# VHH binders against N-glycosylase/DNA lyase OGG1 (OGG1), part 13

Target 1, 365 residues: N-glycosylase/DNA lyase OGG1 (OGG1), of Arabidopsis thaliana (Mouse-ear cress) (q9fny7)
Amino acid sequence: MKRPRPTSQPSISSTVKPPLSPPVTPILKQKLHRTGTPKWFPLKLTHTELTLPLTFPTGQTFRWKKTGAIQYSGTIGPHLVSLRQRPGDDAVSYCVHCSTSPKSAELALLDFLNAEISLAELWSDFSKKDPRFGELARHLRGARVLRQDPLECLIQFLCSSNNNIARITKMVDFVSSLGLHLGDIDGFEFHQFPSLDRLSRVSEEEFRKAGFGYRAKYITGTVNALQAKPGGGNEWLLSLRKVELQEAVAALCTLPGVGPKVAACIALFSLDQHSAIPVDTHVWQIATNYLLPDLAGAKLTPKLHGRVAEAFVSKYGEYAGWAQTLLFIAELPAQKTLLQSFSQPINKLDESAEVNETSCDTLKP
Short names: E, the ipSAE of ESMFold2; O, the ipSAE of OpenDDE; V2, 0.75 times the mean of E and O plus 0.25 times the DockQ between their complexes.

## First folded at step 3 (VHH)

Design s46 (from a10 with D33E; framework vhh_7ubx_2; at its last look DockQ between E and O 0.32; V2 from the best seeds 0.00; counts 0 for: pae O 4.4 > 2, unsure alone 63.6 < 65)
Fold by ESMFold2, look of step 4:
Structure s46 (fold): chain B 365 residues (1-365), chain A 122 residues (1-122)
Amino acid sequence: as target 1 above (365 residues)
Amino acid sequence: QVQLVESGGGLVQPGGSLRLSCAASGFTFSSYEMTWVRQAPGKGPEWIATIGTAGDTMRDDSTKGRFTISRDNAKNTLYLQMTSLKPEDTALYYCAKEGYYDSSDYEPFDYRGPGTQVTVSS
């Protein structure tokens, strides 16, 4: 008797490894409303306060996708939204594809965008302190720092260690697939970010099989450490919004896989720590070009990490992390070539000494 | 001292195949992830694929399944099997070591080799 041969072919999915088994029961307490024909509403944010390609594909989040020529889509908690920015429109527009309610989605979106913080006021202040911001502002208006969920931000940046943007994005897509599917837009699947409990059910070996490498143990270890926090790991992370930066960074660094750069990313992008400076080789090159030219050619060390962060805060003040984020965006390959076409003197970062990786390209589809 | 040396590049017609090799020395090869990256003239670097210490792989969709990363830990060698080559695959191909055991999140891809040129033309 011959055994039958399988005839099934794998799905066309190319960025996400097959997920773990789904939960036995869905999340029953969350009532989601899906729109069949989305309506677009203005956000009361001009292009000078928010520019989508200067905000989303720039390395602060890996969960937002370009879903059209002028459109980006992503999730905020249980809400799936799209943003678009048409030339000639006075304001950015949004639509809600899935939410607990349209009002909750709007409020979550404004909170996520830090919409209460005026970018025009910050850039005016930065320009007084550093004339280079006046010239950058002509071309790079609307680069915002997002206010992400702390757990979501933490897990994304654990994936970032010794990694590249394209691989980080595929890893984050896998993690996202562990959560509740909210919808598909432009061929992309969108999921609510998985809960801490859902993450705890994925073994180190399952993460390794999915291609996470050594980061698998950091994710599982960090999830275990968060679950052991009195009062809960999500609550513990949120509490770090209410402490001083140094205390927040020290607390985050107790988590497996979280070093000073990852801690500063989480602090800046999710914990309202607007003076946090995520120091890596790229930020080091920016610092030696703009702030610490006497250290050009020196190697970045842990001691010099502190000097870089202090230099940014001394120069730009309480919102130094926002200033650093714009300077980082100005050095991305897509933005650097654009800025060189408008201005001769602006781009002087040196990529040679310790790390020869040119840059992370966040504009890839 | 970490050393990575790529080989196996060259000129090939569209539709052809090449196998790139990367000889590694100066570190415990089997303990590290290994990566292939390419860079075409006028373009930024492009991640192709990474292979983990257990042989698990992840690859970019832009090659549409035509490229396969593998490793031989006994020979300290990383491979990239390329098939159905197209003119847009013309680039300098590098292998890279994924961090150090002592590395922090400061230095992605601590070491790259000098690269091997792949040219796909009629």
Scores: ipSAE 0.377, ipTM 0.738, lowest interface PAE 3.3, mean pLDDT 81
Fold by ESMFold2-Fast, scan of step 3:
Structure s46 (fold): chain B 365 residues (1-365), chain A 122 residues (1-122)
Amino acid sequence: as target 1 above (365 residues)
Amino acid sequence: QVQLVESGGGLVQPGGSLRLSCAASGFTFSSYEMTWVRQAPGKGPEWIATIGTAGDTMRDDSTKGRFTISRDNAKNTLYLQMTSLKPEDTALYYCAKEGYYDSSDYEPFDYRGPGTQVTVSS
């Protein structure tokens, strides 16, 4: 396109009188209620259905913070919530710090946690297909796949390309701070994720000054592409929940900065695409150890990415992404340390065990 | 072959300063983001700072104001200027090249150097 566009500015003001008041559009006005000392309620998810340290600090989201020894906090739309899991409690508890309504917050939280999907049933099925999975699952129950807002998920994973968790978290915190401030917990600031319109008003230069590097162009380019979608960018993203995985991935890959791995993350974590397999070097190691031993030592290529995904789906079925997530979590340093703690000599565990001598009378099998 | 060689570490007293260098070879240095990472004995790796291809930087808040990352593309060299050093800054410091294409590890970097030891004590 060697035809340059002539420079134009809005120098003329033309107003057309409307025949009717604008069509009624739901007002996006949020009436937020903040609670200084929120009450805790049970969420009806047992430790086998949700374990907070196996779900939140595992790289599927960067917007939830550890706000206490047993507590994680984050935002879901206009709702600022905390989850806690006390040792010995059967169920996870939650509280609401800021919300449009308590009932709306509870429903949003259950949706966010994919609460309608039985993790115990999935893991039983996976364990029948692979006894090795069963051994890992014994100590890693409650590693749940979240159901995030697609725009929020998309922007987070655009930040993740060729990046480490600490820097991704800092970048995601910057993006989050562009939205409405909902509250502070344990020194962390929490914001409603910014709207597509709010994001469209942030320049590439502002993201670069914030340290985003080449990802600044990807974020602004993706925001612009979404704003150009007929029917709206949010609606377009949500529509990908209703198509098959291959169509969703192809659609996502049209966005600047979205390659196959990033597309698979977005599909799995926000678009109900339960068979999506994000393949990175960890998942490649897992695949060659578990499913494709003949490829051990080979270099991962884009073509082999597809073969890895197909192998997981063949082994684990329509929820293969959930099985892959558990196997991935097992390879994280924190979880390897936890798993090793169960195999340590008794002399090294004595000091830790002394802290938990309470309830020994009731824990005899 | 990618090679990263750190230097400039040593024993320094609290409140002192050190300048770390990382000499890079085997890749087009100017085309990659470069990172400084440290690891204290018995602890996991801790991200310090990253510098982009245009010189834009992002730094961990715990060292911001005391540590400055910079690069010299003509010399294929990455720097970390450290000031007001504290005993808790004692660690093995290494530079890392961020991955590309299929490289998307959250914690491990695409390539890491062997590191240079910084010890802050009296």
Scores: ipSAE 0.459, ipTM 0.770, lowest interface PAE 2.7, mean pLDDT 82
Fold by OpenDDE, look of step 4:
Structure s46 (fold): chain B 365 residues (1-365), chain A 122 residues (1-122)
Amino acid sequence: as target 1 above (365 residues)
Amino acid sequence: QVQLVESGGGLVQPGGSLRLSCAASGFTFSSYEMTWVRQAPGKGPEWIATIGTAGDTMRDDSTKGRFTISRDNAKNTLYLQMTSLKPEDTALYYCAKEGYYDSSDYEPFDYRGPGTQVTVSS
């Protein structure tokens, strides 16, 4: 009696249809008003409160471009703006190229510039605390600390770690190109910085193909970590504006590729942590020469990074990061040339001095 | 000990070509990103190109189309193919190992070789 072979029921491979990608919520095409001929408006900042060459090409940001002799252009959220400083003008002027609202663009620009913080007051205080600072401050006017978007700042400094300016710029330009195009100025394309969601759609392989090398994994890893934050990654970053410096730095250092220096940069330039001290090679030299001479000849370690930061805070107080920024700028070879040029009364700069662009390449951030 | 030794430099006429080599030892070459930099007399160091572990490349625009970075992991060697050389390309060329920024350890960025001299002159 031949036992009937059990008919192998065809395993219905339930092709689990990949979940329908949630309907792309129509990005509300906010009608970006392209303003025709850019109208220039004065900023309510005196020349002593803002000097463009001492603010933008100083390693704080890599997204602002020199679009004229003393003109810088960049994006703040959805706003494309230019700042210029003309010889003989008492104030910096700005124009809005693209925005949802000119008034919103102005407010965003003032916020971005930390316009509520008086450099005159800070520098007066710092000069009382440090005569050396006072001497430098006579020649360095208007070096301002920016208040950047935390995500933008974080990604920029992930790109900047152990890198050169040219490569950093290329990497940051690539990231920027993932966002909404806002306009073109002087041959440069400007984009709104991409959202965290848009960044999450870029694979590590795509970043590697774009030349990010080992940093590709840090970007993707950080983006993933931010997306996993309860309440959202942007909200999490913004929440770090309200905590103590040590907590902010510790939180940032949990992100892939973020060490103490990178964390300090992000804290200072985006998280209202005015006492944050980014300790690089230059700042280390400043510290060992003037603040901590006992550490002369030592190698910078994470522990010594903390000691240097404490020394700056002890010397300059709550806004020690602003003092550090000025001191850092003063030590930069490229800035020394600029400082010499700005120390001359604005009246005699004939239009013809081709500022030899060659010297900016040596800024190791 | 990490060692980088550049070779292949020399005197060349404008429009000529050179291939630089960098022999690496003392580390797992295939696991690190490598970079070419140059320094002309009286100028700061200039970045030329970087090659990642996956063979991904990034290049400076000033040398784009003329210079090509490549690597042979089996030979622990980094290359820079230079074409259409110009007098302004005259410099000492360095091979550099890029450090990993690990949250826990500062790896020194700056292992570079002694360099190889490239002189472009008629």
Scores: ipSAE 0.022, ipTM 0.475, lowest interface PAE 4.4, mean pLDDT 85
ESMFold2 (binder alone), look of step 4: mean pLDDT 76; pTM 0.757

Design s48 (framework vhh_7pa5_2)
Fold by ESMFold2-Fast, scan of step 3:
Structure s48 (fold): chain B 365 residues (1-365), chain A 123 residues (1-123)
Amino acid sequence: as target 1 above (365 residues)
Amino acid sequence: QVQLVESGGGMVQPGGSLRLSCAASGFTFSSYDMSWVRRAPGKGPEWVSTISGSGGDTMYADSVKGRFTISRDNAKNTLYLQMNSLKPEDTALYYCAKEGYYDSSDYEPFDYWGQGTQVTVSS
């Protein structure tokens, strides 16, 4: 399978002559172009490679919004884009609302979508290793792990601790609003994510006033820790794409407010750590039902978090985090409703499923 | 070893009040944010409230804001939840939780949950 690569920009050579007077070098601001009526272009990702409702409203990111019945919109650096997928369409379409260039936006979008990784090849491998997975993948294809900017991902998941999705979204929207405004779509405001320097100018008190509570000290503490990194905080975060998972997680856990679950989310969603397993109550239930039945009913402990991650990696291999993502999505209320329309009994993944709690009959037609 | 022991639950009528307590040991209590989490019959855990290590900052779920008050006594290593204007929907097993490394929104069990204390609100 292909490893994801950073979005590459063509080297644009600008030849400027030195000034005839002592140089005044202003920081050249990137010129943005807003499009009033954007054109839609096909993206070469079929529904089995990308299904928007299985990818965006699943807790990987809180910065992308449903901006229409079949449309999601968000920002990638300076690019404001929308994705659209009609039911039954073979391909996803995209448009660019604001960007430095259309080609840069396209390349950034493909990188963000991990488009170099074949989801069909991954799901085939998982299905070979686990027939239960193969049956689920038949109904829930196109659940894709995103490749986010690490700073943006880190700050989003610092907001996620002990919190509900509506509140996380409000907090993430506040942070986003600190960056450059790129446009409005369907009543939502979209901003380029703020720089580390911009974030460093927001006090802990300002975050607390915005309703962050105890998370305010974690965000400001993490921003300060990143600014103290030799070579720069963004460069330090990006360097974690090149180390082993255990080292990346250990490094992230040195940051204020980052525990192993939050670290695993950051690693999986922004650091190319495809075997990272964020363990939550749903993942714990999946693990105890299917991989570790001897631990069913036990209380989750730090040691057992590691045991769960090991079980997933042992079963699914180097892309275990992608397999875990699909199994997690199957447990979300919206997806359970969809599964019920295709499969009875409703708990299709449970080999020990009790459709009738008093029934011991074999489940064959 | 980290230990959390909840108490103060019971049966009350709608509109009544209860005060829950959680005795903590095995860690530096004042260095950690503490939370209350509840589990209603047939449902997953719902976060209720969090208080910072110093006690200077608090957060509440929208469903309890204005009715519940979280507090702590760092000298006694004790966490409290004052529950006023109780509703039948507040019926649940209430857990105190150390905010630790294994937290996440809406789905993750908190680090070092206690055994819980039952609150039943019915007429």
Scores: ipSAE 0.000, ipTM 0.248, lowest interface PAE 11.1, mean pLDDT 79

Design s49 (framework vhh_7pa5_2)
Fold by ESMFold2-Fast, scan of step 3:
Structure s49 (fold): chain B 365 residues (1-365), chain A 123 residues (1-123)
Amino acid sequence: as target 1 above (365 residues)
Amino acid sequence: QVQLVESGGGMVQPGGSLRLSCAASGFTFSSYDMSWVRRAPGKGPEWVSTISTSGGDTMYADSVKGRFTISRDNAKNTLYLQMNSLKPEDTALYYCAKEGYYDSSDYEPFDYWGQGTQVTVSS
């Protein structure tokens, strides 16, 4: 009597709360305006808040191109924009080549640049926590982490698996070409990144013929997995901006071809996960030189990924991914050559000599 | 087929010099950063030096800085390492390495092929 009979209850039907956000309107249905000769406007980001050569050609995005000596161009949704930064300018300037609205393009650009985050405040905090950081950071001001669209970021970093930057760029250009053409600048073609629906119509064989190799299976598998997500794949990705880092990384790692480093790249560059640490051999060398010297000369293992991330977060705090990004940039060949020039102050001082600003000579009586 | 063939190693006394060469084929040499990596007996691989695609940017391990010079000849598809003031600690097999992969599943960012070239620094 004390053991009741097994019971089968009817399935409970509950009213699922309707989506709070309206469905994403296809951008292709919005009217695009192309500008033949775009006007340049100031962006309220000084060189200490944004330096284009320290931000765009650093491997956080592969869709932005150097379209002039001081100019970078790329697309943000339906907006084709250029940024330029002249030596001695107090602010970065931008122009809009193609857009649904100039105001929408400006807001999208500021969002993309994480413009609400003060880089000067972060570097001051990092320098307080680590004086070695302060020495490096004084020469690398304006290295900024971008806030990319998560689908665009995800597909770019799936292309990065066991790959070099030149080949990644070629593969990303192929994917980009599947989207709406927005314009051409300095011989480069620029496209709005394709929708999840558009990507779902590309076969694994088509990607393989385009030179993606084993990554073709991962891209098509990830697209299929995203389409199966409740509320849609884009909304599922965006929801990861609202969870803790460990949950976001675990969720991303369920996708085909997404390992810990790729997940950390997506989290840092598109999901507001500012403490995410993408660990590769370069970051391992940085970690063993600066944070884990007892492990210097040892080979990075999968078990050590978490320890490297914990070391950076312990040292730099909630924006540890931004600190790690600057330290990574310092190890790039071009930046390391620049830093070497500063190790001989006499030569650098000669190059930076101040020019006198004199009005006129006065005649002697 | 990508091939890298190292040469120029040998035995030398401390303070001596050697010049290593690497002949590259099967890929567009001028499109890749190139590196030298060494493996001493009983130790793992140690990065030595890297040179950019144009030869305009170079980097060195602290252990060799000021003593070694990396260079390249894109017309000849050849990478070089000039080694001066050699020390017993420089004794290793030296490998030419093509720019490697960006993924964390590859914990060495370099690709290399062949037997390497042996450098022995002893009295």
Scores: ipSAE 0.000, ipTM 0.156, lowest interface PAE 11.2, mean pLDDT 79

Design s5 (from a10 with S103T; framework vhh_7ubx_2)
Fold by ESMFold2-Fast, scan of step 3:
Structure s5 (fold): chain B 365 residues (1-365), chain A 122 residues (1-122)
Amino acid sequence: as target 1 above (365 residues)
Amino acid sequence: QVQLVESGGGLVQPGGSLRLSCAASGFTFSSYDMTWVRQAPGKGPEWIATIGTAGDTMRDDSTKGRFTISRDNAKNTLYLQMTSLKPEDTALYYCAKEGYYDTSDYEPFDYRGPGTQVTVSS
């Protein structure tokens, strides 16, 4: 026999424990603290500074959900928070469901809400420049522009091109689910937005199978382009907060699937570019009715995007994008009812259902 | 010229089924995402489902278990299979090239058909 026969004694096979390896430096992981019964705290933003139904279900983010009659919930980095605004309360209240630290969650929330910017001062300025704005602002107080993470904002608005709110929300929910699960509230699942590295591991085919269509190629292409940035993609995006609007928009438009409107959304909602004007069909109607009546009835073209933006900036100044946001909200059907959270933009089908622009004036009884 | 022609609508009782068809011409059908949309009397348009070029689908949750979107590229035809119909499903149903969009950089010319009427009543 070339090999010794194994001994046939009944014994449990055991190996001598190998020498302990030196401790490997652990991968840094978030230590999450989950709250079983969250306490509600005042946020010190009055209804004139923040009104939840005029801020969250308005198409500037798709990751915040209405989780009660007076409650909205969402994630900011590792923090899962809810905001509520009771009738008759002067201040918005918040609670923290999951976080790395309660103080960190509070600071992140205030940053996310652009809390250092006085909405009352901006609206006073806009009302002096445009009395029509003053009338709308009297009824629509607290419509605030958010300060989102630029990667999170970029991916959300890449989903928005030639799309509808219901489908955008499903696409954004799919992307969100790729990140760390933080909790469930009112039947909604909440996740920390995935890292650029995590997003880079999702194939174009996986996005296509999830129903992204041609946007799958744009998302994967943009993720790849960001990973190739010297100093890192997140740092490159954040650097656009410190450049002029024209430079920020030009830089964003180098990314696959980012056109002028998408770039303006990212600039306004995540890059501190307060004069950015996203021009869609709704904003075009506002502009041609109130600022550029000579263009009424014309079709929006890329050449006219800049002219609309210039008109808003000329009227409202450095924070023209905030004024534009209120004018946009004022035209949404949902502003008269707080029950429709998924029909915020004017539907293209509502516009195309008017099949005859040429003959309405010729139909005389 | 792009043309979309819907058919298959009609009057059905609650719990019934219908299969809608959309015949497409004037473009390379297999190269475009296709969408079904409905509009009930006195209401705005409601997105139902989109099917991509690879057959991938995305559906609104209110109809997901009852409505199925499909396509036949050889016949240049889009389908909507509707089951367990309810009075609330009463609407004009129409198909659209490249999807239903209420957000956009630029207003595309909407290539959608005249629609096919579905009426669900006892």
Scores: ipSAE 0.272, ipTM 0.669, lowest interface PAE 4.1, mean pLDDT 81

Design s50 (framework vhh_7pa5_2)
Fold by ESMFold2-Fast, scan of step 3:
Order: sequence, then C-alpha cells, then structure tokens
Structure s50 (fold): chain B 365 residues (1-365), chain A 123 residues (1-123)
Amino acid sequence: as target 1 above (365 residues)
Amino acid sequence: QVQLVESGGGMVQPGGSLRLSCAASGFTFSSYDMSWVRRAPGKGPEWVSTIGTSGGDTSYADSVKGRFTISRDNAKNTLYLQMNSLKPEDTALYYCAKEGYYDSSDYEPFDYWGQGTQVTVSS
C-alpha cells in the first residue's frame, strides 16, 4: 500500500493560478524558523525561583507536556520551547524548537514565567506572616504562578469545569490542534494557540462530536461574546489586567460558562490579579484547616466563597493567590495524586502534616 | 425535572461484591459526565469515580482503584459501579451525581445528587 502524498488538488482543472504581483511585505510580520538540533541555554531563574515539577503539572495549564524525565515542553505564541532542570543545577535551562527569533522566544518565556516577580521576596513576606508557610516553602521551593495569554487561559478553564485532568487535557489538545502546527516532541504535537477568528469558525456541533459535552455551548457562546466586544475580544480581555480584581471577575462572569472559580483561575493565571483565590473543595479544605478552623466540617456556600478569599488576602496580602497555590501543592505532594480529579479529598495529607508538626514540637524543652 | 435513582446496595462480608445502578431522567444523559460519590457515617462526601460521556474516559479514587469499575449505558440512561474485594472502609451511602452546571460548579462540583443507596461491609 502506497499512495501519493496528499498535496495535489482533487481536480487539475480546479488549480488556481498563483498571484503574479509581488506580495506586500508587512514590516511587523516575522518569518517562522524551525531548529533541527536545539541548543540549550541557561535561564536566569534558580530552583528557588522556579521548580518545574511544582509549576507545570499543577493545573495552571494543560498545554505543556512532560517530554522527558526532567523536561517540559509547550508553546508561547509562535514559540515552541522546552525547559529542563537537572538535579543539582542552580538554574533552569531552555531550548527553542520553533520561533520567529531566539531573542523573542527568550523574552516571551520570561514573561510567561512572571520572571520579574521574585519568589524569594514573596516567600520571605509570607513566612513573616505565617511560620507554617515558611516551613512548607523551605521544602517546596520554586512553585511559580504563570502569566498566560488570556484567551488561551480562558478557553482552557472553560474546559476544566467539573471535569477530570485526563479529559481536560484531551479537550485542550483538540482546541490547540486548530492552530498553526509548530513541531512534535516526544510523540506530542505542539500548536500555536488558535486565534479568536479561527475559533469562531468552529461550530458547537464540532465541539460536541469531539466530546466537549455541555461545554461546547459555552465555548462557542464565549467566542461569540468576545467577538461582539468593541475594540476586539483580545483587547477586552487584556484590559482586565488594568482593573481591580472585583471588576475583572465580574466582567469574566458575564461570559457563558464562567463561574466565580473559573473566573478566579483566569484572573490569577493570565490577568495579573495576584490576590485571586480559586475556591474549590480542595481550597475549602485548606482554608478550614489553615485560616478558618471554626468552619471545619461546614459545606462550602456562595457566601463562604467570598469569606475564604477574604481570609487569604487578609493573611497574605496582594499576592495571596501565590500563597494559596503553594498551600494547595503542599497538601498534594505526589504527582500521581495531582494528575487525578481536582475534586479529590486532601484530608489524609493534612492529618499526616499535623502529626509531624506536633511530633517536632514535643521535642522542645 | 432531573432525577437520579440509585439501587443495588446492601450488606456484604469483606471480600464480597456488589453492583450499583443509577437510573437517570430529566436530562440528556449522554451529554454529561457522571460520578459516584460516597458518604461514610460522620464524614463528608468522598469522590469515588467519574466516567466521561462516551464511557471510555474513566477515573478512580486511589482507595478504590483496581477494585471498582464504573460504566454507563447511554441507550438505557443508566450508570453502574461494579464493586469487588469490598472492605469495611467502603461502608457508606453511595450517591449518583451529574456533572455541575457552570453557574454552580464553582460551589458544588456536582449539579445534582440522587437519594443514595446504602452499602454496609461487615463480618
């Protein structure tokens, strides 16, 4: 079985003549370059500032893949990059597989990693306010909050609502495949995230056939709502980086399929809203154990959602969402456990941590 | 009106087996992920298992992995949980749960819960 490669037209008579006029050269557009043998370069982030296993497989993004024992790969706009962190290395290394330029890829990567924000300074501040946080931060260095593109983040978290990680990943991979193919690494296909215009050409029925269920309606509805925004949907989303958290969350909640938790995820992971607290059953368990022990055993309600966020902000300040992220990771240290549904209880780990702390305290004179 | 009716619970000895069923009505069953959630005496709800719309995508709590199997029949609007090698720790009221609606999923991961079916594992 051999067939000619599928590049020829279905009918010879349907072949369109190419334009004879020289193409207009847009000075703002750059040519995409692929690298056959990627060279690794150091990134200006030590293990205290970035630890890959505490940052990428934590539910902030579903578009980055573990492409080796110590390697993660993903796309940032037109840039296909890999990150690796060897045991004993002071810093993370990166390589560029596909990009408009190596310099642009490095700058995009540092922006994506929120590299301007010092984790050491944040952890020092949080540790002064909470000695328990300080003990956990000593063992869980480099848990960093990412700065994603807002459209990309929004569509990913619309897929996440009441869903398991494996299915979220499959749905996000389907959406990603609608964009420009940039390359393949370790059997994974990598794509630039599709434009709002490209997404608008996908019907609700196509999403349903791809297994999106009720989320198909909300994705297409959200895309339509964004296209209706004066000045464009991307610009409207980016404008939410410049408003207060309450206004950003209220604006996001006008979109089909975006509830308060999903809005808080989008705000924290893509809109520079560092005090946003995504409250689910896991965060509720953390809050009642750490901040609100008088509410232990109570059911999470809409009124209590706001009280949880208020408690975190009161204790940790304007970067409370980063503190919450570390506390979440600390309760689920096993990667195997973290790869399962976000609705999974964490009570077992809480009990173990408390017993160990009490044991240490009993050694004091 | 969404309705979920669980059945198949009972008393069984350690090492025994039970098959739970959930009859769903009032919504397009094939369009929603379905879950089993349990509540042990004096404890809050514990997620057990989830199955995707087509039946091929399944996930389990570590405590039941390898012993329990979730399945669905979209033609019959029915969800199943096959429970093998039952332990005293599996004693609980078992609920069938429909995936959440976007307006409420942030507060409750499940949109609707059935009345439950009691499973008691004792010698």
Scores: ipSAE 0.000, ipTM 0.210, lowest interface PAE 12.3, mean pLDDT 79

Design s51 (framework vhh_ozoralizumab_d1)
Fold by ESMFold2-Fast, scan of step 3:
Structure s51 (fold): chain B 365 residues (1-365), chain A 123 residues (1-123)
Amino acid sequence: as target 1 above (365 residues)
Amino acid sequence: EVQLVESGGGLVQPGGSLRLSCAASGFTFSSYDMYWVRQAPGKGLEWVSEISGSGGDTMYPDSVKGRFTISRDNAKNTLYLQMNSLRPEDTAVYYCAKEGYYDSSDYEPFDYRGQGTLVTVSS
């Protein structure tokens, strides 16, 4: 488990971090059970701890689909689950469509949601450090950072570089389809993410034929590099949860196609590196508007990238990446529309404007 | 253009009943799940009820289950909410909502556009 960093602000030391990874069982000893009509159960996370529209369509993951007006579905290892949240409900509900065990699915889901980290405690801390954050937090509750499998996260963000949401989704769906089929919901096919071994059997030509372009060589190169790691590529990736951020980012940047921004996304979304700040043109704009106004109008350089990350960490502390994620979401016109829905009936924006905005809320290609 | 027009709200005593109506136009009504949502003073939107396009499936939160009944008349493009045993905490503006569009916005689970209808439960 990563050593906790002391903070001078209200402590989260009373909360226990999730286990680094759930126990693994060889596939031959695990039997998949599919449920035709799954029962819904309450998830013990209130809307202040988890709000689905502020968490899943935010560019952290491309493997979860909106499968209903209030429902998101995706896979966590061998578990196919749905989450639903009605506006104004205090709690999220979940159901399990396919799993090795209902209890294993529940534990995997809570781990995936970073459920042992109190969002209310983090927001209280951020609000004390920044009154502007406090105003936004009153209206944008439940914007949670996920704890994804590192291989799954890595491959997804290799697909995201210089790309649009439609192509990213198609590419991620292709990779997902290489894994075990777990079920279909609302016309979407869901698969367990393929193993590193399965990925190693896919040629660069096959990826190019699927529309990956230049990213095909980076994916195959990264898979090959991971296969060459002593002790195994999955174990090497998981070990980065136990090191300091600088070491994790440097290690990730040795992989083909992984630059500092992509490394920061992987670190934040899968490696328990809560102070990681993925800096792209959007985060640069936020930083120059909120933290570094003297740099407004300047071009982003490697030195300025470091200054942006340092500014966020200096202001928000060891969970600066979570604060940055909320600030990014708050700047999107789609979120301004959502904020209006809490005070007034929703007045729809132009359809094309809303579609374009939802494509990039926390995406940092 | 999609239009949803709510009516039937008013002032009612605790324990009373009201029947809300929603006149829908601009879309194929029977092809969409329909919802009632409400907003109490100083609070966010709360889902109240849902009904499938065919009318075969309905769902309610525990706060209104057994007291409220959602129904629809697809021939008249009209959605209804029968509210019985009303309580002061049911005081809210009630909105008729069509299911949101997956392709249009991840931030709009419900597509509502009307002015709503005010329900006040007070002595």
Scores: ipSAE 0.000, ipTM 0.131, lowest interface PAE 18.1, mean pLDDT 79

